VHH binders against FAD synthetase 1, chloroplastic (RIBF1). Designs and how they scored, part 3

Target 1, 279 residues: FAD synthetase 1, chloroplastic (RIBF1), of Arabidopsis thaliana (Mouse-ear cress) (q9fmw8)
Amino acid sequence: AEGLSPVAGGIVALGKFDALHIGHRELAIQAARIGTPYLLSFVGLAEVLGWKPRAPIVAKCDRKRVLSSWASYCGNIAPVEFEIEFASVRHLNPQQFVEKLSRELRVCGVVAGENYRFGYRASGDASELVRLCKDFGISAYIINSVMDKNQVSVNTEEEDSKSKERGQVSSTRVRHALAAGDVRYVTELLGRPHRVISRTRTQDLTSKRGRISLQTSSLLNLPPGNGVYKACSLIVGDKHPISCKVIVDTSNLYIETEEERFHNSDESQEFQLLGIEFG

## First folded at step 1 (VHH)

Design d5 (framework vhh_7d4b_2)
Fold by ESMFold2-Fast, scan of step 1:
Structure d5 (fold): chain B 279 residues (1-279), chain A 122 residues (1-122)
Amino acid sequence: as target 1 above (279 residues)
Amino acid sequence: QVQLVESGGGVVQPGRSLRLSCAASGFTFSSYAMGWYRQAPGKQRELVASISGSGGSTNYADSVKGRFTISRDNSKNTMYLQMNSLKPEDTAVYYCAATEYVTYDSGEYDYWGQGTQVTVSS
């Protein structure tokens, strides 16, 4: 008798899952319609491929919160993210990859987008995934790309009506919108406000003249571009969100509280995490 | 160090053709899926075409199907985009991109070139 894999009997959504945007959420929704939903994510790509590390869109420590927020879309079941070492699968051909999913990980089915590629040198496509899953006795479901929607209540002219589609939702589009400071568009793409996590010393959480100053080096994920953001929320532990204004510059992020002073938590902890939501 | 360098952009009249090239270095080219993205003034960056590492599979945006052809020469570490029947709406900066896998998020490419301008004007 051996222990079961962490995703045994589950339905696994396949993707990179960088931004956890509404396209990724749709994969999880479809998985949840079939069985217990899991996201299969690769780790170690930069190390294996010699890439320069870049700031993640979603902080590693905040990913479970995002997935838990999807429970209401997934039949009240929060998807669980399962990480696999890229080095362990990079050389598997399409058949070997599906065999790993079915025989080693013991999944009952997979969900993937229409543009999904897998196996050594991306040699497998969505159609091949469906065929191989059938060969190995697991279910496969391919879903259409989630399309970005422009604001339908605004009609300026006939030519603008043609531009209401912005194309497919993607992590690249999220990164571009963040860099442009377009947090409203980021919220549309993510299906939630963008939350930046900072790891800050407890002693530094005292407001000075109604302002908290953070170094960009304390941020665990990608902030929006330089600018002033007036409709933000500060989240500390399990306390209620505090309305704030956020100023982002090249080296610092400033949080300004309006009516109430921020009250520190128990000072027994050296560090704590701050959430900053851009709305 | 991964590097992608685009070339072949320029100004052409509607209905004409242009061929873009992307020269890659710093990685095993044949192991990466490649793509062409474009960004027009005032618009978001969009996927135009993608090609698997072997060249055996290609995908195209609906707006360019039947007009554009993506290809690659793994012996030269170079990817191409043959653009036929060009329209004014094809005017954009075109970017080369590389990733080991193309997932549901078709915009999830990990390496980018600096772009090459294509202008289609009468």
Scores: ipSAE 0.035, ipTM 0.479, lowest interface PAE 6.3, mean pLDDT 81

Design d6 (framework vhh_7d4b_2)
Fold by ESMFold2-Fast, scan of step 1:
Structure d6 (fold): chain B 279 residues (1-279), chain A 121 residues (1-121)
Amino acid sequence: as target 1 above (279 residues)
Amino acid sequence: QVQLVESGGGVVQPGRSLRLSCAASGFTFDDYAMGWYRQAPGKQRELVASISYSGGSTNYADSVKGRFTISRDNSKNTMYLQMNSLKPEDTAVYYCARTEVYWSGEYFDYWGQGTQVTVSS
């Protein structure tokens, strides 16, 4: 049973993969040039490290759709996300982690960013990753950071002491752009429109005065900051996208559309998922 | 800017107790794990105790288990270290730290200025 690794023979991209931004996409592209691309991501990271859980940038249920959209960049092969419980690897030193990738998971190679750190207390860096991969007979490719095309202002919001992180695309930049309500900038950083997923009772999807009210607690991922967003799209099941205007408030998200019937009329479903694209 | 200010250090005899406090500002305190580190002259800094963002989980170095208790009050943006049954080996500068460990990013700590604890007769 240990011989049946789900990523056996593949090339795994290493990273946090929070936002699935264009920097993450570049890791997948490079992996696809070498072999079958996988993203190796960790679950339970916040609990293990004692971080307060934050709303994800990409809803868990929406991650496969995003990765499928990368197929055209990856030789018509959608990258597959492989999740590992962080608790099971947190104690591994760099050598033990690479040994796990090579011997247990049987990957053929790895792709990582130039600033990648790994192993217990992040004791391994990209150069150590390359050295250890060579020792274990797997390929390693380190790629340069994808640079944000927008110039970093003199008044940088990222005051990290690490010069290497300045001007690069990051999940932090995505979160800041979302908080600022700058959905165009978010789209540039993600390479796609930001999609918010709501899990809502079917009975609450009735338009009143041309408006649908959703509680922010129904949202499965991070909405943009409070404000008015024009040129949005509402996605309901497998139906065509519906043009809408979205108003984000502290406790509610309001969808304004000219269509009166946008919900699935299947009365057997108590809840349904709505996608809201900001673009 | 992130600021961490330690207090409560001093000189005590073996077997006595001290309570250290760390006042935090410049960040959302209840979003981060916190820890106490110490450094004796000529030695590397070592982790003494850590506490999760909610206070729901704590970890201790083997040398202080059963003697030290870490706690936090998120309403006051303050972390504490209750040190009982102090030994000469506990003599060090104690640092409050906000810690983050990334497997795909660099490890970094934000440190306070430290508070001296001296245990001697």
Scores: ipSAE 0.015, ipTM 0.423, lowest interface PAE 6.2, mean pLDDT 83

Design d7 (framework vhh_7d4b_2)
Fold by ESMFold2-Fast, scan of step 1:
Order: sequence, then C-alpha cells, then structure tokens
Structure d7 (fold): chain B 279 residues (1-279), chain A 120 residues (1-120)
Amino acid sequence: as target 1 above (279 residues)
Amino acid sequence: QVQLVESGGGVVQPGRSLRLSCAASGSIFSIYAMGWYRQAPGKQRELVASISGSGGSTNYADSVKGRFTISRDNSKNTMYLQMNSLKPEDTAVYYCAVEYYVTTGDFDYWGQGTQVTVSS
C-alpha cells in the first residue's frame, strides 16, 4: 500500500536539472549503467527562497519528452524525474539529506557531478556526499563535469575549482547563450534544439499572410533574445513540424510560415500548446 | 524576493584599490552563502571569493588570495569585496551571487554586474 518510495531501489542523479543539458544527460547515462535511472529535482525554489520567479529553460509540460529522448543513451530506458518539494528539504543538513535518500526514499545509489553541493546553506560537497552515502549503506558515484566544446584554451592553468567552473556546461551558460541569440551554441549545450512552448487560444492561431503573433507572456519557458531566427520549426500537436522563421522582440514572438493555410478552428476559446524549435 | 545591486566599480591604475559592495534586499541575506564572480570579455565567469551566511568562513581564488578580502555586514544586508594591488588582469565585470541549498556550479540569481577596469 502507501509508503513505498517512487524511486525505491533506483539510482538517483542529483542536481538542479534546470536546462536538461548534456551535463545532466551524462548524470542520467551513468545512473543507467548502474541501475534504474531517476533524476531527483527540486520544485518550489523561488517561493521558498524569496526570489522573483523566472521563466524555466525547459517548460514543465515538455520535460518528459526531453527525458524520453535520452532513452537511446540510457540502455533504452527513459530516465524518470522525481520531484521533491524544496520546502521539505531546505533545512536538512547533509547527513539528514542522505538519511532521507537512504531511509525514506530507499534508493540504492546516487550519481552527482564533481561540483555538486547540498544540504542547508549548501554546506555539503561531493566528497561529503560519498562519505555520508557510505555511512548509510548506499553507493555513490561522482562524475567529471561535461566540458563546453567552445572553450578556447588560454594558458591560465590555475586553481582546480576555478578551472572547473569556467569550462563546464551549465544552465547559466544556456541562459547566457539564449540571451545572446546564439541558438547554435544553445543546441550544442543542450544536445537538442531549444523548444519554446506557448499556451495560446485556438482562435489566435488563425494567421494573416502566414504570420502568427504570440505575446511573450503566453510562453511557458525562456525564449532566445530579440532577433530574427530563420531555421525554426513549428510543432502543433502530433503533426509533422512546419518550417518557419521566428522574430523575437520584447513583447511578441512572430512566426512566419510558407504555408498560407490558416488554422480552421471554430469559435472555440480553448487553449492549445504550440512548440517552437530554434535550429 | 531577493534583489542584488552591485556598486563600487570604476577605472583605476595598476596597484590601486577598489571596494565593491553588494546590497541585498529580502530576508534571505543572512541565511545563504554569497560570492563574487567576474567575467572578462570573451571569457567564462570565474569565482573570485565566497563567504558563508554567518561570515565565519571564506574562500578565495588563488589569483586574488592575499590581495582581495570578502566580508559581510548582515545588519546592513551588504557584502563587500576589498580589492588591493589591482592588476590589469583583474579587469572584468564583477557579479554578486547567492549560493543556494543545491548548486551544480551555477546560480539562479545574480546581480547586474559592475565594471572594474585596471589600465594605465
């Protein structure tokens, strides 16, 4: 009955998992080599930490599609994301957090990056994670950071912690590349084209001269910066992707297709989800 | 909501000093570790210094150790970076950042940055 952990017996990858970039994918790959892979992600951080909510890099409704695409790297097993309320763990010190993984969630092991930090005030690091996992009888695997291919080597061999942060793939790099409008670089960091999801009324999908206008407030995740994007795809439901050009400005996103067919919705005010892929 | 506002940047000659300030709003300031990062044009952001929520522990990049001092005044919700013996290679935009419960080498909240230029 109730009380069985959803991740019991599994191998849990630990991280923030904002972007689901190739570094996050590598954690899932390593977990899949050991057992059933799960991502342990936190929800409710903005509310608990008191920061202004930001657009996510991956829309909540689109995360399962991304994880399913990783199955081919993970022995044909799609990783499953397990969400935990940040409010329920924010006050746990490192020992209490690992105890929760071992005794409440009953995981068999964890996978984390070498720069992983956890516990109240981020007081625990990867070496502490390994030590505590041993104390609680679960396996721990620390993996090296996935390095950004666009690094130009400069002879600045310095402290280990500085070099690791400078060269690694990260959600911060994805956000900066998106802001710069560099969708090719974003695709390299993500291992997939960036997909923006919009929630729009069916009546608003009727375009004039093949142009659809969306307010940026209708977007469920972070668009790239202002600019013109010529190699895009529009995804509507289960239909084949439609080639399009996208113009992003401060208030609106404009989709231009070569098809002059308009969406034939009746007067329905129902919402539907649109996907826009950049690159 | 947490807002971070950096100040104190400017243009100075080599060997001089600057003090950067980061004013934080919101009840989070005294709870979380904070740090200074810098980014030169065309380079990735790098950690300069960090300080625990209590101020009881600090960490510095080797390139700045002995020259820079990080401190905080929780009564004023402000974190400082005292930069002495500045070198041309210290030229960068300096960012204030909050360290959260879980991090994978990035942050969800940064200040807007303040420019430091060291040139003769």
Scores: ipSAE 0.012, ipTM 0.262, lowest interface PAE 9.2, mean pLDDT 79

Design d8 (framework vhh_7d4b_2)
Fold by ESMFold2-Fast, scan of step 1:
Structure d8 (fold): chain B 279 residues (1-279), chain A 123 residues (1-123)
Amino acid sequence: as target 1 above (279 residues)
Amino acid sequence: QVQLVESGGGVVQPGRSLRLSCAASGFTFSDYAMGWYRQAPGKQRELVASISWSGGSTNYADSVKGRFTISRDNSKNTMYLQMNSLKPEDTAVYYCAARDSYEYLSPSAYDYWGQGTQVTVSS
């Protein structure tokens, strides 16, 4: 039979998937234990909800690399991200949303966190997700939140107990740690070093006294806060990573390397993508 | 450093009014949904009122509906709770809480909490 759904027969993890942190990774791990894992991510939430645009934690062009790195946790199966325009589903009530998953996308099951909300105005909860999935003949698996190891206490009480303090890993915690310049904590929350991608002119890759200067406006994702970062790596095309020191200020990012001469990758292109890993 | 600082609590007679303020710093206030919670001795914390990032949407507990009004001033990074017609059962520690509005799919989780301010309604 010819299916038009790219996630047909798969197990889809449900979430926002902003940071691709260890909590998101756990959803993919659980999906992979059941079947072929997919991340069902929404794009355009800020536009639909009227939020001002802000820098993503993971550059759009770098997301596939991150998901490929999860293969070793997912039974050697790299999760595939399936993006849905939020505008196309924002008006669906909980029942209609699950119907879309079952009948249009033809998924075999879903994995979601215990705090997951869905449907118009986030009116559906994890319990309703399980009930509706059963009604439509698909499996549903709700998993506990991944807790931030830096929390001295966690509250695992249900929402009916009116618990309001949770120590869970979140994109918000990643953004806070980045702003604070705490790249070690960021690495713990992400399960990987944070990588910033710059789209830069090929001519600007020429080293001047062992230093490359980039405008922060060239960055495709969120850099850490202003400061000096001594244990970094510069990735240019398919070249070996280059050890470097990175200085972040309000308008510029400076990369200092021990190499006196820097060879540009693929000088036939006007622009190159630079990766900068903070560790 | 993220800080939420409550003020305006105190001792007041039944039927009177108090206005609580929550001053926020260390984050982009206009990106956060805000709420007021309270906790009486021997009780779990309960939501009193919440307000969306823009102030365009508010929600109230049934026990305070029509008596309390939540508001915010994004230019001053401050949230308010106007408490009218106070009753002895309103006696509690009142907490300011902030939730990243971009965490749309986990609306029950609050990221930051203030230290609380005591409100006592007695003769």
Scores: ipSAE 0.011, ipTM 0.296, lowest interface PAE 9.5, mean pLDDT 82

Design d9 (framework vhh_7d4b_2)
Fold by ESMFold2-Fast, scan of step 1:
Structure d9 (fold): chain B 279 residues (1-279), chain A 120 residues (1-120)
Amino acid sequence: as target 1 above (279 residues)
Amino acid sequence: QVQLVESGGGVVQPGRSLRLSCAASGFTFSEYAMGWYRQAPGKQRELVASISGYGGSTNYADSVKGRFTISRDNSKNTMYLQMNSLKPEDTAVYYCAKDFTEYSYGLDYWGQGTQVTVSS
C-alpha cells in the first residue's frame, strides 16, 4: 500500500551480495545488532550495464536457505533480502539515494562496508553516507572489511588486483577459488560448503551403475572447475544428504553414490531440483 | 569527483584504423580497472575491452579480439583503444568507463562518448 515499505523500520545492509560470503554475513550480523536485518540487493545490473551474463555463485532459488543459515549469528533472526531494480536507482545522486532509503523505504538505519560507494557515478563514499543519513534522521554504521585469513594471492589474467580490495574476502576471490577447484578455500570464504543447484527431469536422474549424469546446462549456478571431488553431498528434497563423489567436466557433472538405488523410476518429465554440496 | 573525456573518434573506411583516448581525473587512476564500451543505434551498450589498474591484464569482446588493443599510461591518467581492421559493424558511440567494484555498487562512471563511423 501507499505509505508502507517492505523494509520499514528495518536496518538495511548495503552491498552487491553476489556470493553471500562471510563479508556479506558480517554486514547482516551488524545490522541484526541494531534492529531487523535486511539486505538491499540490486537486480537487472547486467542488462542495464550491458555486461555478459555469467553464472551466479548462489542460485537465485537457494539464496533464502543461505540467509536462513545466518539466523544463529543474527540473534535468531534470518536476514531478509529486499530486491530493488538497479534501473530505478542508477541515476540517483547520493542525497537522492539516502532520501529514498529514509523517506520512501522508511528504513531506520544502514550498514555498509568501509569501501562502499553509491549514487550516480559513484559520487558518494562511506563518509558521505554517514553525513547524509544523519541529515535524514537515520543511523549509519560503517564496518571494517572482513579480511581473507589465507594470504594466497590469486592472480589471474581475467581478474584485476584492485588495491582497495586486495586483502578482502570478495566474490572475485570466490570465483577464482571455484575455477581452481579449491573447494576448501571456497568453504572458508563462504562460511559454508558451496552448493550447486541442478534443475533436471525426473527421468534423467536414473542412475546407471551407481552414477547420475547431469548436463552443465541444467546447473542454475557456478560449479567448481573440472576435476574429481570426493567429499561431496547430494541433497534431494527434504531427505538426509547422501555422501557422493562428483566429477566435473566441460559438458557434464557426474555424481557417484554408494546407494544401491536412487528413487527415480517414475519416468516423469516433471522437473526436480538437486543440491550438490562440495566439501 | 570523477571525470572522463573521450577523443579520437571519426569517420573512416572499412579496413582502416582509429585510436581512441580517454583522459581521466578525480580519482587515483592506477588503482582502478578501466574499460571501453560501445553502443550502436537500437542496441544495448556492450563492453569492448577492459584493462587492469596497472595494465597487466586485458580482456576483449569476441567480436574485436585480434583487431583492437587496449592500453593505458598511468603517468598521463590516460587509457587508449587502438582499433585496427575496422568493420561497418564497429560503428557506435564509444564510452570510457570506470568499472564497478563489489563494495562500490554506486555505478559505472561514463564519459560523454566519441562517435566512430565506419562507412561502407
Scores: ipSAE 0.011, ipTM 0.237, lowest interface PAE 9.4, mean pLDDT 79

Design h1 (framework vhh_8h63_2)
Fold by ESMFold2-Fast, scan of step 1:
Structure h1 (fold): chain B 279 residues (1-279), chain A 120 residues (1-120)
Amino acid sequence: as target 1 above (279 residues)
Amino acid sequence: ELQLVESGGGLVQAGGSLTVSCAASGRTFSDYAMGWSRQAPGKERELVAGITSGGSTYYADTVKGRFTISRDNAKNTLYLQMNSLKPEDTAMYYCAAEGYSDWYGEYDYWGQGTQVTVSG
């Protein structure tokens, strides 16, 4: 420990933070009610766990914009994301992980979902987290699950605490909704339109009678499944969003707009970021 | 605690068909998004097919048009119907349910897998 913890004195929300969905947002809201909110996220999980690398739901370069949009829910304070290499913590037992949070990172408190599991082989639960935080002198706040309002997420039957996990908002649910092309459902799960970021050279952007063609290999995050999306917006630099229609196929995105506002006759090799919002 | 148990794997000739099943116990699975992943020796694990709680489906390009994922909520059972099997489909097939746990891999609910071997 060097005493230069980026999250020292803060309140850290604990979660995977893949999609930055409304469940993740609720953790940040609760952290902001207590102190300075941070998201503690893990990187390198696929490599450590032997999974095929896959496109992120939120582009790395776009995550700060999403968190900044949460400021209005968080007392006008945007949460800050703090990344830890998963390889460095995967073998820590629950006590060692809480000790790291308290003594090495010097956090003042934690916020986690009621179903949170942690430590080697996920041996710790939310109750253990509360107990260990008390032992190490930091505050712990356990938050009820944010329920998906689609897909039979409202239950009028009496349920035990375990069954309340059914219909919970999750990054897996977001991935399945994206693959199905259900961008309305994605928007409900995220609390915002899904934004795909493309990084491409200016000279590779061509407008053919109001149509822009992008290779899927230029995309920095997961697009929705193949289909036609009529209610989209194109974001170019600091300009106002441009209404457009997007066609997604296996190899390309086609962006069609009524406005001839983006013309590329530039031979520049400079890279440009484009945002495409679905819904 | 949700338990997932796969069954129905085995040896199949190229061009043949096989159905693998996944039985969920401990909780109903009707509110979960479910999926099938596979891992061949020396390869990384990949998501093959997914199905939402409402029944919308997703397929990896390698299996689209050949595999069909379905669910029976009354039986708490997930199915993967595999047609026109190829030697490249040889893998351990894992059933998965969306997790509420934050420790990736172990508490997104996973079964122990069922082996599918396709001979040529």
Scores: ipSAE 0.016, ipTM 0.429, lowest interface PAE 5.9, mean pLDDT 81

Design h10 (framework vhh_8h63_2)
Fold by ESMFold2-Fast, scan of step 1:
Structure h10 (fold): chain B 279 residues (1-279), chain A 118 residues (1-118)
Amino acid sequence: as target 1 above (279 residues)
Amino acid sequence: ELQLVESGGGLVQAGGSLTVSCAASGRTFSEYAMGWSRQAPGKERELVAGITSGGDTYYADTVKGRFTISRDNAKNTLYLQMNSLKPEDTAMYYCAAEDIFGSEYDYWGQGTQVTVSG
């Protein structure tokens, strides 16, 4: 509809935005320096591309909390995520995609990483994005990759963007670090502790023999690999975070804490969302 | 998830040729933009060649005219044909896949070592 674009007049960051890592945060920071920041995210990619369903790194219900935490980096403005069904754009060529951004969504500009690809079968690159944006009268800003500090020889001031592929922060690095159980490295890549969300029955929030047991099928996002995690926090509703130890195995996640009961003000509700922070 | 396994590296004399390959598993290979990156000891990794799902190619200035990237979607395999090899081409070569609207290449392989003597 005419004039009903939720991102009209805004600056839209372009990317997959799976992990919401510090590289994604940098796109939002740069957008916020120019105008009102938005993230343009695609939903339904796995279905359209025939990928096996996999757990998201950030639970869908938890994404707004993460973006709100970026406000302090973005001039006190929390970026807003705008979702587009991938099926509706998958066959757009590069020109048609930029035309949609300019004419339908009426954005003032775009921010993308130097390795960004777009349009049907990834036929457009960052240089083509800049050229097409100019043709359609919107600004385009290409941002250097955020480098993973875990590599001692990496320098973010280096001019050669082509040499930085392995050294950059990525969702794949986050997934590998999670699988390895390296939650300190995960925290470095995300710029925040990794939070796993479980949808659990209210009756199961009471400790039994010092332990709460959750099935991995109750988790809404990807837990770290099998292992023992000693420095965790349990978040229940608006209550103060509770220090805990977490044990992850193939079928279950166990939370061990000194607190024997978690008082829930919504005791009458059948289910609650439970947050578990690793770090 | 797309799994990538590099192979075909080895020792080759300066001026020689070598083809490295990357085998992908899964039925989504044809939808990915694919690339080859390399990393020499003490240097940062560089993207040397890329190919879109549609077949359009990119080459770094250091390899233009010498290297050719190609894909075989029926075999789920990516290739890098390297001609007129120089000692400076000595590096671990990595296969990378980018999702169709992604901002980055994903890397899953261990790489394959190419050593150019002479």
Scores: ipSAE 0.014, ipTM 0.287, lowest interface PAE 7.5, mean pLDDT 79

Design h11 (framework vhh_8h63_2)
Fold by ESMFold2-Fast, scan of step 1:
Structure h11 (fold): chain B 279 residues (1-279), chain A 122 residues (1-122)
Amino acid sequence: as target 1 above (279 residues)
Amino acid sequence: ELQLVESGGGLVQAGGSLTVSCAASGFTFSDYAMGWSRQAPGKERELVAGISYGGSTYYADTVKGRFTISRDNAKNTLYLQMNSLKPEDTAMYYCAADEGPLYWSEDSYDYWGQGTQVTVSG
């Protein structure tokens, strides 16, 4: 039935879509070349799989902005993220999962990385995905992994497929780079500057002695490691980004800027989202 | 940087037991999911066992009931205890680390060791 599936007739990229890095972007690009691109992502994985709950790399409220920025790579069509509760699909075997894509979600095609795993206990691989998609009458496109261009230059040597697996762009690599404070490397892996979102009251944005102080508890996603970051931008609503210096401490982020308007004494209790870009 | 070093491989007779180990360094081991994959001659690499940060385990059907994965967070070490070994278990065994789910990963595992060879004769 029409109108029952938000992704009906679309091309869905399959993945975990944690960091929205350039590897995820490549899946969306390939989907957009074939039809209307969607990212089909799972939520609740950490709870179901026993992973430690973690701060997200991309704030939930900021994901649509990131996907909208991909429109220029995707034929001027911004990919749309469609979320499925992992608990609702975790027990589906590979055949049942592909049947859900074809019959319930009415997907026209799928795009997945060559190392994609799916179905209960990851029992299905990319070749199984292609076979099952054919059985259910949907197209399947497997793409090669996106390689990390900033890996130490031993990669000029001849490499086998196992070596390539270690050099892939991944959310793990993004988290490691963030923890190390290597925001330049993070920017390369993400294809964009890392943006931290803070939810603060307007009164708390008043500059005091040349600094704005934000508590770490106000952050909606993972900041880079403790350190001094000199080439940052402060983003407030639709205003032009403001150059700033950011100091990350265990309990606070300090933003230094010469912008005069942040010295006003606005006493509003209204909350707003503040973006901090590192890079 | 993150480094994984496997050890403990060797030659063992069918029906025997062997433990392979993986020493991890350069990251907060307790926050990472860990796994063991193997590649036999003429076959593709397969994930044989995985363990979450909290100790939840996964086993491939080919090894379930025979292999046991475990971790020692104080020693930053991952183990695979292999019992009732068969000639078809002959493979290079690779240690893997990922912060994300091993079960539903679209990405290649970011960090792999160089492997340790296990040969089962019969």
Scores: ipSAE 0.011, ipTM 0.279, lowest interface PAE 9.4, mean pLDDT 79

Design h12 (framework vhh_8h63_2)
Fold by ESMFold2-Fast, scan of step 1:
Structure h12 (fold): chain B 279 residues (1-279), chain A 118 residues (1-118)
Amino acid sequence: as target 1 above (279 residues)
Amino acid sequence: ELQLVESGGGLVQAGGSLTVSCAASGRTFSSYAMGWSRQAPGKERELVAGITSGGSTYYADTVKGRFTISRDNAKNTLYLQMNSLKPEDTAMYYCAAKYSYRGTYDYWGQGTQVTVSG
């Protein structure tokens, strides 16, 4: 494989990879069974598609930790994420996209979900992906959707849900569960507790009357909806997780803990990254 | 935790009307699909009406045309307007909430008793 392409000779999982949920994990597992696993992620998708700006489900700085946790499922190899600007590929038809994967990126194969769509205006489906990959001499593997264990036969929201979402684990489900404050359901969908990362001034990380106040604007990813969360953990550097209660409000997030100073005091940084896990 | 508190139950003559209400506190009400279930003595619980976060409604055949479910997101309140009540509508009425894409209701109120005499 040539060294100039970051994913050359690898097996690339294709998807939007917003939540890094158990469905995304399954794509990486299947890629790892074939060769070196990579996730091909698009950036700038919301701007191109005209969506309102949204907080990511996983903070950009926290994605590598999540992917590293998948190593035990992937033959002790952590998948590596490769980002492409969506604007640079949005105009490619299905044939041009597969040609880019084969000739420019020099991948050996792809893994995609059965509902995968690609190319200009999503004109390509999984069957087209398989056909084009064969034409360009790369392997293609289509994987069945991971089903949400909480689905049953009766659903009163059938009319409001997207027609393509048929009980599968999805980033849409994760976002809705977060908005509802259902952190247990979020944990089932993600295969891990949801971790929110805050970037805040070190001087603001001291308890006042048993409470730390963080502005919602300091959060690097999507918090759960407004409410009280009693079974949470603070993650500060390499220290042991600290039990806490978290109150999410419209403009602030309040952390209640017995510890008065929980920031990494060994660092002289103006800002600290604080992890908050919702159990 | 999400708390659901029903009110407005009581004794009504057959053919009469009654509105029961459910006040939600805690988590974000507007994100939930909401429903009304009922259970009469010696019978299993049944879902009689549902409303999604987007406003789409469902009714069991036993109440369709007589009951109307509605929600007021500004007041975090769910309503069930019951018209043309029958003795067989006598039951404990429970408010329930679920995340939109879940198949089962995860949050339940304590219930409010509706008795229809005839």
Scores: ipSAE 0.000, ipTM 0.261, lowest interface PAE 14.0, mean pLDDT 82

